VHH binders against Protein SPO16 homolog (SPO16). Designs and how they scored, part 7

Target 1, 180 residues: Protein SPO16 homolog (SPO16), of Homo sapiens (Human) (q5vvc0)
Amino acid sequence: MAESGKEKIKWTTTIIISSSLKSYEVATALENRSHKVRYSDSVENGSIIFSLSGVAFLLMDTKECLLSTEEIFLAKIEKFINIHQNSFLVLSAALHGPEEWKLMFRIQQRFLGCNLRILPVHNTVNAINLMCTIAKTTSKPYIDSICYRMITAKAYIIEQSPVWKTLQKIKLNSDSVNPN
Key: E = the ipSAE of ESMFold2; O = the ipSAE of OpenDDE; V2 = 0.75 times the mean of E and O plus 0.25 times the DockQ between their complexes.

## First folded at step 1 (VHH)

Design f3 (framework vhh_8k46_1)
Fold by ESMFold2-Fast, scan of step 1:
Structure f3 (fold): chain B 180 residues (1-180), chain A 128 residues (1-128)
Amino acid sequence: as target 1 above (180 residues)
Amino acid sequence: AVQLQASGGGFVQPGGSLRLSCAASGFTFSSYAMGWFRQAPGKEREFVSAISGSGGSTYYADSVKGRFTISRDNSKNTVYLQMNSLRAEDTATYYCAASLAEIYTALEYGVKLIYDYWGQGTQVTVSS
């Protein structure tokens, strides 16, 4: 019964991507979405910046972080948040296990009181959808605070999680739903 | 600690000139594009001018083209705004801002949301 509008405005924006990501699937996929993509050697490796939204994302692989010295990746994150006022750390987590959670906890403890938001993602497509959703909602002049945006983003990640889907199956199977 | 300190404002008569300066510290100045914005009482902050990190590209709002000139000295970590033929409507607090992003159009340079750092203001008053 919802009326369909005759007008459709496709959301497109300008995205600045670190040249380090030019050959990566994430850059190609953003170009394929008809966004204006610009590459920069002046930004930190792994950066994706939605300039019109004032939002910056730092992409890091959890496996690489776990193999490196903690001081190295923490220094990289610190440099990034000191450059960008509205910063997000996008953690590509292949396993979503206890070690990944401990890593996220250590990062959160180190930057307690800083304006850093951590976004765990499962794959490139989910990362792109999440970044675009955050940037699009941030562009609205009357949207709620960054906390609302983070709650929305977290809910999306949880709903797309294999762990969440497994937990929902367990919950459903534990309930008595056999009425005659 | 990042700091942007604007200075050079003051009282001037219509048709006069002023030169604003913005001294930057706490970041690699030459890697940042610099912009000037202004805000008059009761109005929103508007774009005035911008300059790329290298100084090779400059952008101006239509209201100031031909009257204002932006320049920078990367050896002194300073950006300048030379204001000529000043008008009463140029009365405002002028702010400088820095952006790490590579921006290629006047519209993109004019968007305050893309600027990472903002300085304190300097007041410019053009009489009557």
Scores: ipSAE 0.000, ipTM 0.151, lowest interface PAE 14.6, mean pLDDT 76

Design f4 (framework vhh_8k46_1)
Fold by ESMFold2-Fast, scan of step 1:
Structure f4 (fold): chain B 180 residues (1-180), chain A 127 residues (1-127)
Amino acid sequence: as target 1 above (180 residues)
Amino acid sequence: AVQLQASGGGFVQPGGSLRLSCAASGFTFSSYAMGWFRQAPGKEREFVSAISGSGGSTYYADSVKGRFTISRDNSKNTVYLQMNSLRAEDTATYYCAATDELAKIYAELTSPEYDYWGQGTQVTVSS
């Protein structure tokens, strides 16, 4: 089954976006595409999750990564791929220069053999179009199995999130403190 | 008119069991996913469990996994919640709800804005 020209059925889905991206062009553009957008503090910063398709995207800017510790962003990527079975790393500016290319190559080598796919993108429009195309092509009659995988991934995200870990510490401290 | 009538609540001791029922009318029951939600005084409404229209997929909040079982009988237009090993923290008013969108089933990651809501049934677990 292929559709060419005008689509007779409009594809709409639910998208979970990290609250860290709420002020970014990518979030605004996805809101404008008639999808149901939900913001979450429980997902990794830079996450965009297509619930019904069971695919997850981690947005990172190569130039910003060059200004941070490599150990930090590699740990972030590893955590993300361990939670989401269908994971994509969306890298902006990865082809802009030799340092950016070298960083992308280091990430590729570090996660060689993992179920991580890397998508170098040139701009926000390119990123959105690629994410929506990938999510749409996985939206088939496997919704029930996709829902189960997303529920399982959600449980791990909640348990691993900094917010969840902080909440657990606060709860423990409250339980250890006498009322007076 | 669409109606969802929840029943089966009551008083139980910790470790006890209750079975909640929700009878639906006014819509094509098998085309809708059904969910159970609960709300304790002073707290937000939280997701408990959901079941797909066919009954082929079930979902549970982490706090109730292994203790609660959701099921449905499409011939009777009824969804059930079997609650075992009840705890004081399970004390709440329980609501059944219906939606035609599976995405609304996901707790914490997706808003549980279901299309139709039933009247609540009170469950009190006291020591």
Scores: ipSAE 0.000, ipTM 0.122, lowest interface PAE 13.9, mean pLDDT 74

Design f5 (framework vhh_8k46_1)
Fold by ESMFold2-Fast, scan of step 1:
Order: sequence, then C-alpha cells, then structure tokens
Structure f5 (fold): chain B 180 residues (1-180), chain A 127 residues (1-127)
Amino acid sequence: as target 1 above (180 residues)
Amino acid sequence: AVQLQASGGGFVQPGGSLRLSCAASGFTFSSYAMGWFRQAPGKEREFVSAISGSGGSTYYADSVKGRFTISRDNSKNTVYLQMNSLRAEDTATYYCAAETPSDLAELYAILTGYDYWGQGTQVTVSS
C-alpha cells in the first residue's frame, strides 16, 4: 500500500453550487472531480462558490443574455458582486461572435471599477478548469473564518433544537446501520 | 438594497488606537453575525474578528487577541472594531461582512462565503 507522501494527492475542496445548476453538466463534472459538493437554495441562481478560497463564480450564457432584457441580467450581476468580495462572471459563448463580444464589453463597462472579473469560456470543460485553477491558486484555509462559521452553525443548531434532534438521530442511524 | 459602510480608518503611529465602524442597512441587523476582515497590499484577505447577532459570542484571530475588541449596537445597526496597541503589520484595508445561517442545508456546508461585504476603510500604521 502506498504511503501518503509517496502518492500524488489530488486537490479537493468544498464547493457550494446553486440548486439551479444541479442538473447541469458543470455540477456533475465538479462532483466527478472528488470535490465535496453542496447544493444550496440560499445562493443566487447560477452561482458556484469555493468557500475555502473565498472566490465566487456566477455562470451566464451570453446567447441567453442577448435574448433577454439587459436590465434583468445586469441587476443579477450587480446583486452578485454586492454579496461576494472576489467575484467572477463566467460567460459562455462570449467570443463566438461580434454581438456576444459587444455584450461582454458592455458588462465590463457597466461594472468598471467594481470588484468583478470576467472569464469568457468556450465550453463546460474550459469553465471547470479555469474555476478550479483560480480557486486552487487562491485556496488557503481561512482557519479563523472556519472556526467562526462553526460557532455560527452551532448557534443556529441550538436555536433549531427540535430539527437538530431529528438530524442527530438520522446521523446516528446512518453511522450504526451503514458504518461502511 | 443591502449596504455595509466601513469607516474610521486613517494614519496612526505604532502603539496608537483607532475605532472602526460599519453601518449596515437593508436587512434585519440583529439576525446577522458580523465580521471584520483585512487585506494588506500583495497579501490575501484574512479574518480579524466576528460577533454573533445578539453580541453574546465573539471570536478573534490570534494576531489581534488582547489588542482588538469587536462590539455591536443593534439599535444603531452598527458593528465596531476597537483597535489598540497597533503595529505596522496591522496596516491593511479593513472590510466588514454579514452572514446568517438561514438555510438548514448550509449547516452541512459551514464553509459558505459571507452574504454581504462592505467597501472597506484603510488603516495605515507607521512612524
């Protein structure tokens, strides 16, 4: 058997994905990379958050944007960047034609001076590779932030004591009947 | 719209003190935990301090324990960071952030990002 230090260790992290993306290729591919994936209804539709890296990605299709009102998707982007300090807009098909390129430029101009970085991508594989590379290169455990989040989660569990009793019972049953 | 406005930064000598304020609007302040983060030039953002919605629980980074005190006034929708015995290494832009554990699914993903961030206030400690 290989010793930990003698095998290549694959980079893995915790990823929060909007429930809106659960059936999408991008979500399935991230799960298949052995990351700990969690789906949330609390986050903006189209968002993918690498919590340990402190980076957040909003996925949008440039062609779909061209078919919708500009006010709607600009409002969505504005909401996203107001929530996340290190924000990236992942635009699929942004370089496929002059209208798509112009839309990307208009978004860039609208959010000029804001903490938003735009990533044009050609396909799902390109998007996943870029997101993982960015998250990996900025990935550092915010140990103190992790401790703080644990304290916050514990306080919430105490406030939800009846639900916590049910969750604890489910966890104990899973541990006892399916130990492996 | 949700807004967090940090203020109170400035230039201070080593050993001096500053008090930062973060004024919040657009949400039920007492339901949100508040945190302070900082980012120095060429460095990644780091955690500084956090306070629970009620003010009953506080947490501090080891680098600031005993020197910084976080507090909040829910009647004024404001969180404070009292910074004492300031050092050159405390030089950074300071950001306030708000978080709520509103979704049960998030308890299994405790490493979610903060929901809301402010624009920051610069603190420079030099002689």
Scores: ipSAE 0.000, ipTM 0.101, lowest interface PAE 14.9, mean pLDDT 72

Design f6 (framework vhh_8k46_1)
Fold by ESMFold2-Fast, scan of step 1:
Structure f6 (fold): chain B 180 residues (1-180), chain A 128 residues (1-128)
Amino acid sequence: as target 1 above (180 residues)
Amino acid sequence: AVQLQASGGGFVQPGGSLRLSCAASGFTFSSYAMGWFRQAPGKEREFVSAISGSGGSTYYADSVKGRFTISRDNSKNTVYLQMNSLRAEDTATYYCAAHLGEYIAELYGVEIIYPDYWGQGTQVTVSS
């Protein structure tokens, strides 16, 4: 038992989480994964930063984006990507329908050519697994150029995967309306 | 290629002053928080001070508050540590480190293994 404890105990990455997320399920779940979690008032609201990987995630609620002015959330995204070279936008919604996919397309079009990747998620477990997978594709010791290429390649594979492409599809529903 | 070059260390008597410099290249300097860490012989590396990318926020270990001042010049890609009222216990190799984003308060008390980049150390010896 002592030996298994020694082999199981590994130093984990430090995760910097915006204080705005402290009461959210995502923060509690990351704490429970044995990562060193630090809360910050200095980072943009909705930020989750994996220090070892250099990857940064901006968590935004798709419904809140649809209810706010486009100028406000686009300015927030622009500020975020100007600070973080390896940026991901995590868009959460209980259900991703036509309006949610339209919003994602508008954001993608606005930041075309920037190092921004968009990740739609519908539950906390999926969001955490995606973030941790992307962060864990880096090699240790940290090698900046290799780390960046690996993360970029992984993000591209995730975006181009059958799962991602399937999630982007909106089934034609011309025969019935069941929006509830 | 990312590079951090620390300099300015040397021998000084107790109560004296030294100014350390860390010249950075190969990354967007103003986007990185910068920190100073130190390691005395036979001891673990410890946090000394940190400064945000803009220079608007600074943080200090309790052992150096009121004696050390961190500053940066983004036009020169350089971070500085002004050390006043030096004590024998300040004797250590001083390392500069860079971390992407705002990590100032959040890195306090974490394992020093997690900075994105480390510089070569500069030795400070406080002795009479």
Scores: ipSAE 0.000, ipTM 0.164, lowest interface PAE 12.4, mean pLDDT 72

Design f7 (framework vhh_8k46_1)
Fold by ESMFold2-Fast, scan of step 1:
Structure f7 (fold): chain B 180 residues (1-180), chain A 127 residues (1-127)
Amino acid sequence: as target 1 above (180 residues)
Amino acid sequence: AVQLQASGGGFVQPGGSLRLSCAASGFTFSSYAMGWFRQAPGKEREFVSAISGSGGSTYYADSVKGRFTISRDNSKNTVYLQMNSLRAEDTATYYCAADRGYYLSSWYLETSEYDYWGQGTQVTVSS
């Protein structure tokens, strides 16, 4: 028998989604996966919270970030991580590009030493699958392992592209031997 | 196992004060909104107060506004209910409850919104 892409024992949970996402594909797809979805006006725009797993996701689009000032989107991220101890930034872009990686590096530099993990995604299905996979886990080391594997696989694919070679010229060197 | 242990109830005269505590274990306390409900003999459980995971948002039943204060200490996995200016009508068994949502939902008044419940602590206000 062909599998329909569903596990025999279906994982379901309760998800809090920002009301700002109510009309978006990500919200309707989570509803269609039989999760109990609750919408809230009290959470930051772009928030998806898996309370039972203790993880929170902030969805941001690369194009929206590039259209705003750096101070605005960084302040939004800072506010989010100050509220949620186990935070992920889900950064979406339709295409891989140097602008996406420059943005990611700027965010990483600003939040060095903070408990923020960045997840680059290119479509809604990929975003949902990654968020649900992370939320299914109950162990921080397991979550960190998944994130590391995704980053490593992504880096390998990008290294094969001509774009990656030019992006290496943008790397910053540390002027400190030891972390403060 | 998930456990909620309510304590601090007792006998008090009208106008008196009591502080209830609810100690939580078996879940990530700071990720859950918490509520207090009460049940008088022969009545259904009614909402008293609720607090978000961060403590930044609180709601109160109209009958207790200005008299009761809800607070939490996430470092101690405990939620509190400070009850001042107690009235005979406040006599009930008080229950603490955990909502799987970090933020207070529009359904915070409903008992069905809460996933975990404590055993309760009796409060009697009489002269």
Scores: ipSAE 0.000, ipTM 0.102, lowest interface PAE 17.7, mean pLDDT 75

Design f8 (framework vhh_8k46_1)
Fold by ESMFold2-Fast, scan of step 1:
Structure f8 (fold): chain B 180 residues (1-180), chain A 127 residues (1-127)
Amino acid sequence: as target 1 above (180 residues)
Amino acid sequence: AVQLQASGGGFVQPGGSLRLSCAASGFTFSSYAMGWFRQAPGKEREFVSAISGSGGSTYYADSVKGRFTISRDNSKNTVYLQMNSLRAEDTATYYCAAEPYYDFWSGYYTPEEYDYWGQGTQVTVSS
């Protein structure tokens, strides 16, 4: 039979995903959530765009960033935020080790005051849930509230980690240098 | 005027090969995603394959994956469908279609998403 009745109406949307992510778990999982997924060669590599909500996500692997030139990935982020007004950077594995944490701080400092919000994520399920929750709303204050709660929760975990303690020591030592 | 002219169909034995061509005119070809659809008698048009405007992304229906290859030549305003290892169930009229959205869509398409359609070319696979 061709009939495929559903009693419950789920939130569904149209998602544009960079073709660079086609083989990744995040793309497959979004396809499996009954959303209408479209792949594009024209968007920045790593892009996931919720066009109906006007929000855009740039997915970056911290390990890949550490293997590339800083100027290259920072230019990529800058280009992305100039195209999309409601921009989010999704960093995978950002809280696993001192180098990943250092990279996150460097990106935050470079784009401080820009139209970019940063979401460190540990797994695909968390990333998808955050992206879908943000895309469900068009209210910037609501989005900012979600981001604040996520940052606060992550900060608590990070402050207890050996990585955070190491970075605090580095920062304090650097503060003793007085560039005239 | 916008025109899509599909050609290259014919009669072949199972296991044979055909190459379909779709010549486009009247629009900026490289700015359009192109798709191939097919329709057997008494059935709805079904998706076969699609290619982005740049040619960087391709998508195939599960029934043709590994046997068919879509490609395009933007300098000739032409999209191609190379069909290998043809089966009786591949018998249908094959249509090319254009979607006017700069590489924005590749994946599971419905016919209703395409703005421009060709007249089709018949493929018959029979012993």
Scores: ipSAE 0.000, ipTM 0.123, lowest interface PAE 16.2, mean pLDDT 74

Design f9 (framework vhh_8k46_1)
Fold by ESMFold2-Fast, scan of step 1:
Structure f9 (fold): chain B 180 residues (1-180), chain A 126 residues (1-126)
Amino acid sequence: as target 1 above (180 residues)
Amino acid sequence: AVQLQASGGGFVQPGGSLRLSCAASGFTFSSYAMGWFRQAPGKEREFVSAISGSGGSTYYADSVKGRFTISRDNSKNTVYLQMNSLRAEDTATYYCAADLYGSGWYELTEHEYDYWGQGTQVTVSS
């Protein structure tokens, strides 16, 4: 019953995370999922970028937004979407109520016609699962291509090994003998 | 392809000095941070020092601060670690590492570096 040589390939990717999130649970959780995490201070605070899939997420806390001026957080969102073509706003809403709904609708109204999708999340686990699902789905054709390239590269390495070349040389010499 | 070649290791007496070099190729060297890490037998890899892409910012582990100096020559694609006042506890294999997804600002943890050299052995003993 046991099969040899067949292993399920776990989806792993390289993620660029704003240095502002380095101490946050979301960064630690992404590291724990065996993704390659790289921190950058050149990206907007709150950014999580799945470079392979071309998707970018901006994390914002609804409570922080409600405490700041509207102009400030809207300007931050506008800057983010102007830099990243496939943009998602991840809104942490610890307690859902009228104020959180008003904020979300205000952002949707402000960015009507822009390539921005809003993702309300209740906790870090929800945020991580949602981001990873979107990134994995978006990168699926590229992942399939990479898997094929890895299989092809592995076959090439085996074919170029000294053992393989020696065996092929012996076999060719044997096959060249004319028994007639 | 990206390659990092560490060299300069060897045997040295306590209190002695040694200079390690790491030759880099396959990327725009001056744009990315470089780090030095070390690993003693049976221990996890430990951070030693890091330098920004421009060379303008450096960081040192408390255990080596004041004794080691990190520097880089971007024209030669090489990062250096000058080790002074060496102690027996500095005995380890030393690795250089590059962070190719960073902004050129140095990082302090092993998992943030993408590429690693084979390492160079440093033995401090009398």
Scores: ipSAE 0.000, ipTM 0.106, lowest interface PAE 17.4, mean pLDDT 75

## First folded at step 2 (VHH)

Design c3h (from c3 with D102R E109S; framework vhh_7yz9_2; at its last look DockQ between E and O 0.06; V2 from the best seeds 0.00; counts 0 for: pae E 6.9 > 2, unsure alone 60.0 < 65, grease 30.3 > 24.2, SAP .799 > .668, placed apart)
Fold by ESMFold2, look of step 2:
Parts: sequence; C-alpha cells; structure tokens
Structure c3h (fold): chain B 180 residues (1-180), chain A 124 residues (1-124)
Amino acid sequence: as target 1 above (180 residues)
Amino acid sequence: QWQLVESGGGLVQAGGSLRLSCTASGFTFSDYAMGWYRQTAGNEREWVAFIYSGGSTTYADSVKGRFTISRDNAKNTVYLQMNSLKPEDTAVYYCARDLYYRFWSGYSSYFDYWGQGTPVTVSS
C-alpha cells in the first residue's frame, strides 16, 4: 500500500471490454496503462473484465438508474452476477445525496447474499484506479514463463470450450471446497 | 449531428399490431444499447423495452409476451413489434440509445438521448 516515491515495474494484464465502451474515456485510459485490451460484442454492455484476475466490473450511472424503471436495471445486474462469479458494480455517484443512498440500499437488499460489491465512484480516473487495484490484488502472480505458456498456448481457447468446463469440474471435485 | 428518428406509429384497432422503427445516424449504432419508452399525457415517460448491443432483451411487465424489441445493425435501426394492442398502449413512443453509462461516455445532454417520438393510438 505505501509504495509512494518508488520506481517499480508496472503490472500489466489482459482486459476484455464490452464493445459498447470502445469510444469511451474509460477504455482509452485502460489502453494508455499498457494493458492488453480486447473488445467483445459477447459481453454485457458496460462490462470491463479482468480475465486473468477473475473479476468483472459492470459500469452504471446513478442518474440513469434513478430515471429508469427498477425492473430494467435490476435485471441487467442479475444477469451480470449470474455470468461472473466475482462481480463488482461500479456506480457513478456524483452528488452523494439521499436518493443515491436509497438506490444503493435497494440494490444491496435485492442482491443480499450474492457475490456483488458496489463501488461508488466520483470520476473516471478514480474508477480506473480502483478497478486496477482490485484486479491486481486478486491476481495470481506466476512465474513469467509458465504464465506466458498458459496465456499464449491455449488458455483463452480452453477457457471458452466445453472441455475446459469439464476439467474445471474435475478440479473442483478433487478440491475440498465442492465435491460436485 | 447525432439523430434518432422514430416512425411507424398511427391509429390501430384494439387487438391489432404495429411495428415501430427508430433509425439512428451520426454514431456507431452497433456499440449502443437501445430502448423504447412511452409517454401518456401528463405523465413521465415510462420504460417499455430494452435491447443490449449483444442482443439480450428486457421488457416491462405490462408488455411482456405482446411486444418484441429487435435491432438491425446493418440498417442502424431498432424495432418494436407491438402485437395484441390495447387502448392503454396509447402513447407517444420514444427511442433512446444509451441507458446505463452516460456518465462514463462524458456526454451530458439528456435530450440527445431521445428521438422526437411517434404517436400510437389504439381505438376501443
């Protein structure tokens, strides 16, 4: 945490960004941090996924939520949570008034017990710093040669295949956490 | 510069069908989620249907099973197929482009998110 004033090798990773964000400042800023950014039409609009860290962020605007119907924004969040095990809702919260607190409380109550964390942010720079810090903290640092081989050989293709999902089930069954 | 134009409204008998269209210009249509809203006299606009850029859809309970939202990215157009119309569906229907991340886009004008509207009247 206290690494101020020290030059260090910067952490880089692979980020999947919804194509809906391609022209947005948040996407450009992530590209400027030397991360490998890939755009996808196959993920929820507003999604930023740190695939190697296993965390996913859904970007939403408090003003839009307050002006829309509850059914539409809750359905979007629920779908996102069901797809991504480690989900974060990045919610713009410029005014910090009672209506923002009521909205955050409603979302928290609706998804009580789910793996969802709500991250209120005030600007794009703070949002990017927070997302990158969370992703870095949850990443599993590996020896570069092993990580490079897993990433470049078949890691992405295996992750998308039914074979990968079968292997994940076998691995989970051999672990103590979930025999199924 | 950026524009949304709704069309396809009109007078319809109860039980009939209409297909509304919303044609977009001046932005990369396929990157944006699209929605339909409607407004009756003296009321706020209410949400009707929403389609993500990836194709997922959601609907208000009052129209589920009767309305279908779809998009044609080659024509920069979003559609609302309205079947089994009821008199309570009478409203001005509005197309909207981006519902969930206006803050993140840096675009602050809320009126630029809406089309001009197309009136729909359903006769008893």
Scores: ipSAE 0.016, ipTM 0.329, lowest interface PAE 6.9, mean pLDDT 73
Fold by OpenDDE, look of step 2:
Structure c3h (fold): chain B 180 residues (1-180), chain A 124 residues (1-124)
Amino acid sequence: as target 1 above (180 residues)
Amino acid sequence: QWQLVESGGGLVQAGGSLRLSCTASGFTFSDYAMGWYRQTAGNEREWVAFIYSGGSTTYADSVKGRFTISRDNAKNTVYLQMNSLKPEDTAVYYCARDLYYRFWSGYSSYFDYWGQGTPVTVSS
């Protein structure tokens, strides 16, 4: 019986990438994964948007942030999260030392309570994998599938509940007593 | 001390091929993205090609399909294979490094170290 090699349908999506990232590895890598990539000058510099998933990523370099005025990169982040409801800050660093962690914590504190999630990454591959994973899991078909499974599981658990079984028995007994 | 030494430049006829090499020393070569730039007299230095530590490559539109950048981490060397050379490709070619974690900046790539350059002349 020839194991019909279920061709793992490669998940493909549409990605909007800031034109500022066109020359960077992250853009090239995403293109190579057979995604539909579009470059835009209208999106924030350093941003990658998975349009179908509704997830937006702002890519920043920790070193660049450290070299800049804090107000500048914070303002950029703030602007970004105000535009995108589902926002991630991808913060890159070769090494996460004390300074990098301190920066990350500062950013997190500044945007505490906001819909901002920080993703520390060490390399482009790591970043891409995380972004794609997040985008895939937040895609409508995937969410629908998960929701369906959860609902089904919940229903199953309820149906198998001793309480439910008991209630059913009681109801059956009550219907049998009033033949009239 | 960090060093980048370019080689392989020279005179070539239009339509010909040339292979440039850049050998790095004094740093962990595999941790850096490498790139090639070129500059003509009186003009600004222009980006030609990038190769990241992971091997991904990108090219300027002007050289796309003609040039190939590659690297050998064991030899600490980055290469630029130039095919179908045109007179417009005449320039001094420079090797440069960038930190690997500079995958994105929202700005133009910043290279922190440059070689001395190797001249390429393409004759009509």
Scores: ipSAE 0.038, ipTM 0.371, lowest interface PAE 2.8, mean pLDDT 83
ESMFold2 (binder alone), look of step 2: mean pLDDT 76; pTM 0.771

Design d2k (from d2 with D102K; framework vhh_7mjh_2; at its last look DockQ between E and O 0.17; V2 from the best seeds 0.00; counts 0 for: pae E 11.2 > 2, grease 33.3 > 24.2, SAP .823 > .668, placed apart)
Fold by OpenDDE, look of step 2:
Structure d2k (fold): chain B 180 residues (1-180), chain A 125 residues (1-125)
Amino acid sequence: as target 1 above (180 residues)
Amino acid sequence: EVQLVESGGGLVQPGGSLRLSCAASGFTFSSYAMSWVRQAPGKGLEWIGRIYTSGSTSYNPSLKSLVTISRDNSKNTLYLQMNSLRAEDTATYYCARVEYYKFWSGYYEDYFDYWGQGTTVTVSS
């Protein structure tokens, strides 16, 4: 009996990538994963948007942030999170030392209470894996599947509940008493 | 108006030490990373190092042992301490305000929006 090799259906999605990232490894890597990649000049520089998942990622290098005026990169982040409801800041650093952590904390403090989640990454592969994982888990089909399963499970639990069984019995008995 | 004024250059003997200063004005000094760059006669610009807004520093590996960059935000001043100077260190030294903003770049490009006029260091016997 030939073990029908369950072809792991590779999750593919449409990704909008800022044109500013076109020459970078992250863009190439995403293309190589058989995603439908579109480049756009209208999105924020350094952004990657998973349109089907409704998740947006802003990629920044920690060193570059440290070199920049703080107000500039903070303003960029602010603009980004105001546009995208489900936003992630991907902070890249080869090493996360004290300075990198300090920066991350500053950013977190600045956007405390906002819908910003920071993803520290060490390399492109890590970044891609995280982004794809997040996008996959937040994709509509996946969420729908989970929701369906949850609803089904809930229904099953309710149906198996002694209380429910009792109520059903009572209803059946009440319908039998009104012979008219 | 943004101004950067270098000082402290001069004639130094081989093996000597020198401290350069860069006085900044016309902007919030503490909000910007700063760099030192030098140009030897007949040569191109050479990056020496940078200091972040946090006070952390990055140096040219070829010069790391010879230079220390520091800043005093209260005085709006950038410093370059140089030790064990050699004839090869003869150059005009510039301070520059760093404006660098890219994403996910494996290649660091420093963009300088303002430069000082430079101060000349001559190392000679």
Scores: ipSAE 0.034, ipTM 0.317, lowest interface PAE 5.1, mean pLDDT 85
Fold by ESMFold2, look of step 2:
Structure d2k (fold): chain B 180 residues (1-180), chain A 125 residues (1-125)
Amino acid sequence: as target 1 above (180 residues)
Amino acid sequence: EVQLVESGGGLVQPGGSLRLSCAASGFTFSSYAMSWVRQAPGKGLEWIGRIYTSGSTSYNPSLKSLVTISRDNSKNTLYLQMNSLRAEDTATYYCARVEYYKFWSGYYEDYFDYWGQGTTVTVSS
């Protein structure tokens, strides 16, 4: 989808995927999108983490939750949100009927006031698009602006201009406050 | 082993009513959604409806007014109540256990992993 004359840079990032998701379609699709995918046994089963964006997704099947004890899946969610400050719960079902919505309501009530957002999904493509959009949105002003300033600073080194030193001063100040 | 045994079929006059039963064994009946499916002679399978573990039901819209699915978890039995029967309701009726694909497998609809042998309903004068 690149336009002539205004080239768009394809966004790529690093994704940590729980080894429990290896061989499933969601993992294969993320690998095929040219992101750097790493599998880990040290993260919670069902986790997908966009480490550079600071967001984390816990993938759970709604039928698994309905067939297990509430204390087990609530403890899993609680542990996840204590590790990841920007947490999303991806609840999958072929159809979200009354029992699935009751489950979602119970989770929302249990974690009221916590930083947890719940994403009901129906298919793998929907889940991947939501996760990637959220991760890109939370990273865009930070990564794009730093890369752009670094590219322009390198160009000015050839000219030995005072603009290069001004860009370095802006970078140092933004690092101390937070980039932008 | 999983067993599903339908009963209650037979000959019935048009306009009549019939209740079919499906006795389940070899699994935890209360943990599974269950379904009724029928096949008229020489035709394909037609889904009738589903009952979830909660007792909630979902029906084929074309049959919704004519059928009621219920379950008795204490007897491990699934029921199909049919009313106002017509000649076109002549079929073999099957009960089936519903299973769900894991979301990440790439399949988004449920399927039937075990079926009964069927019970035949004939609607004729």
Scores: ipSAE 0.000, ipTM 0.196, lowest interface PAE 11.2, mean pLDDT 75
ESMFold2 (binder alone), look of step 2: mean pLDDT 87; pTM 0.857

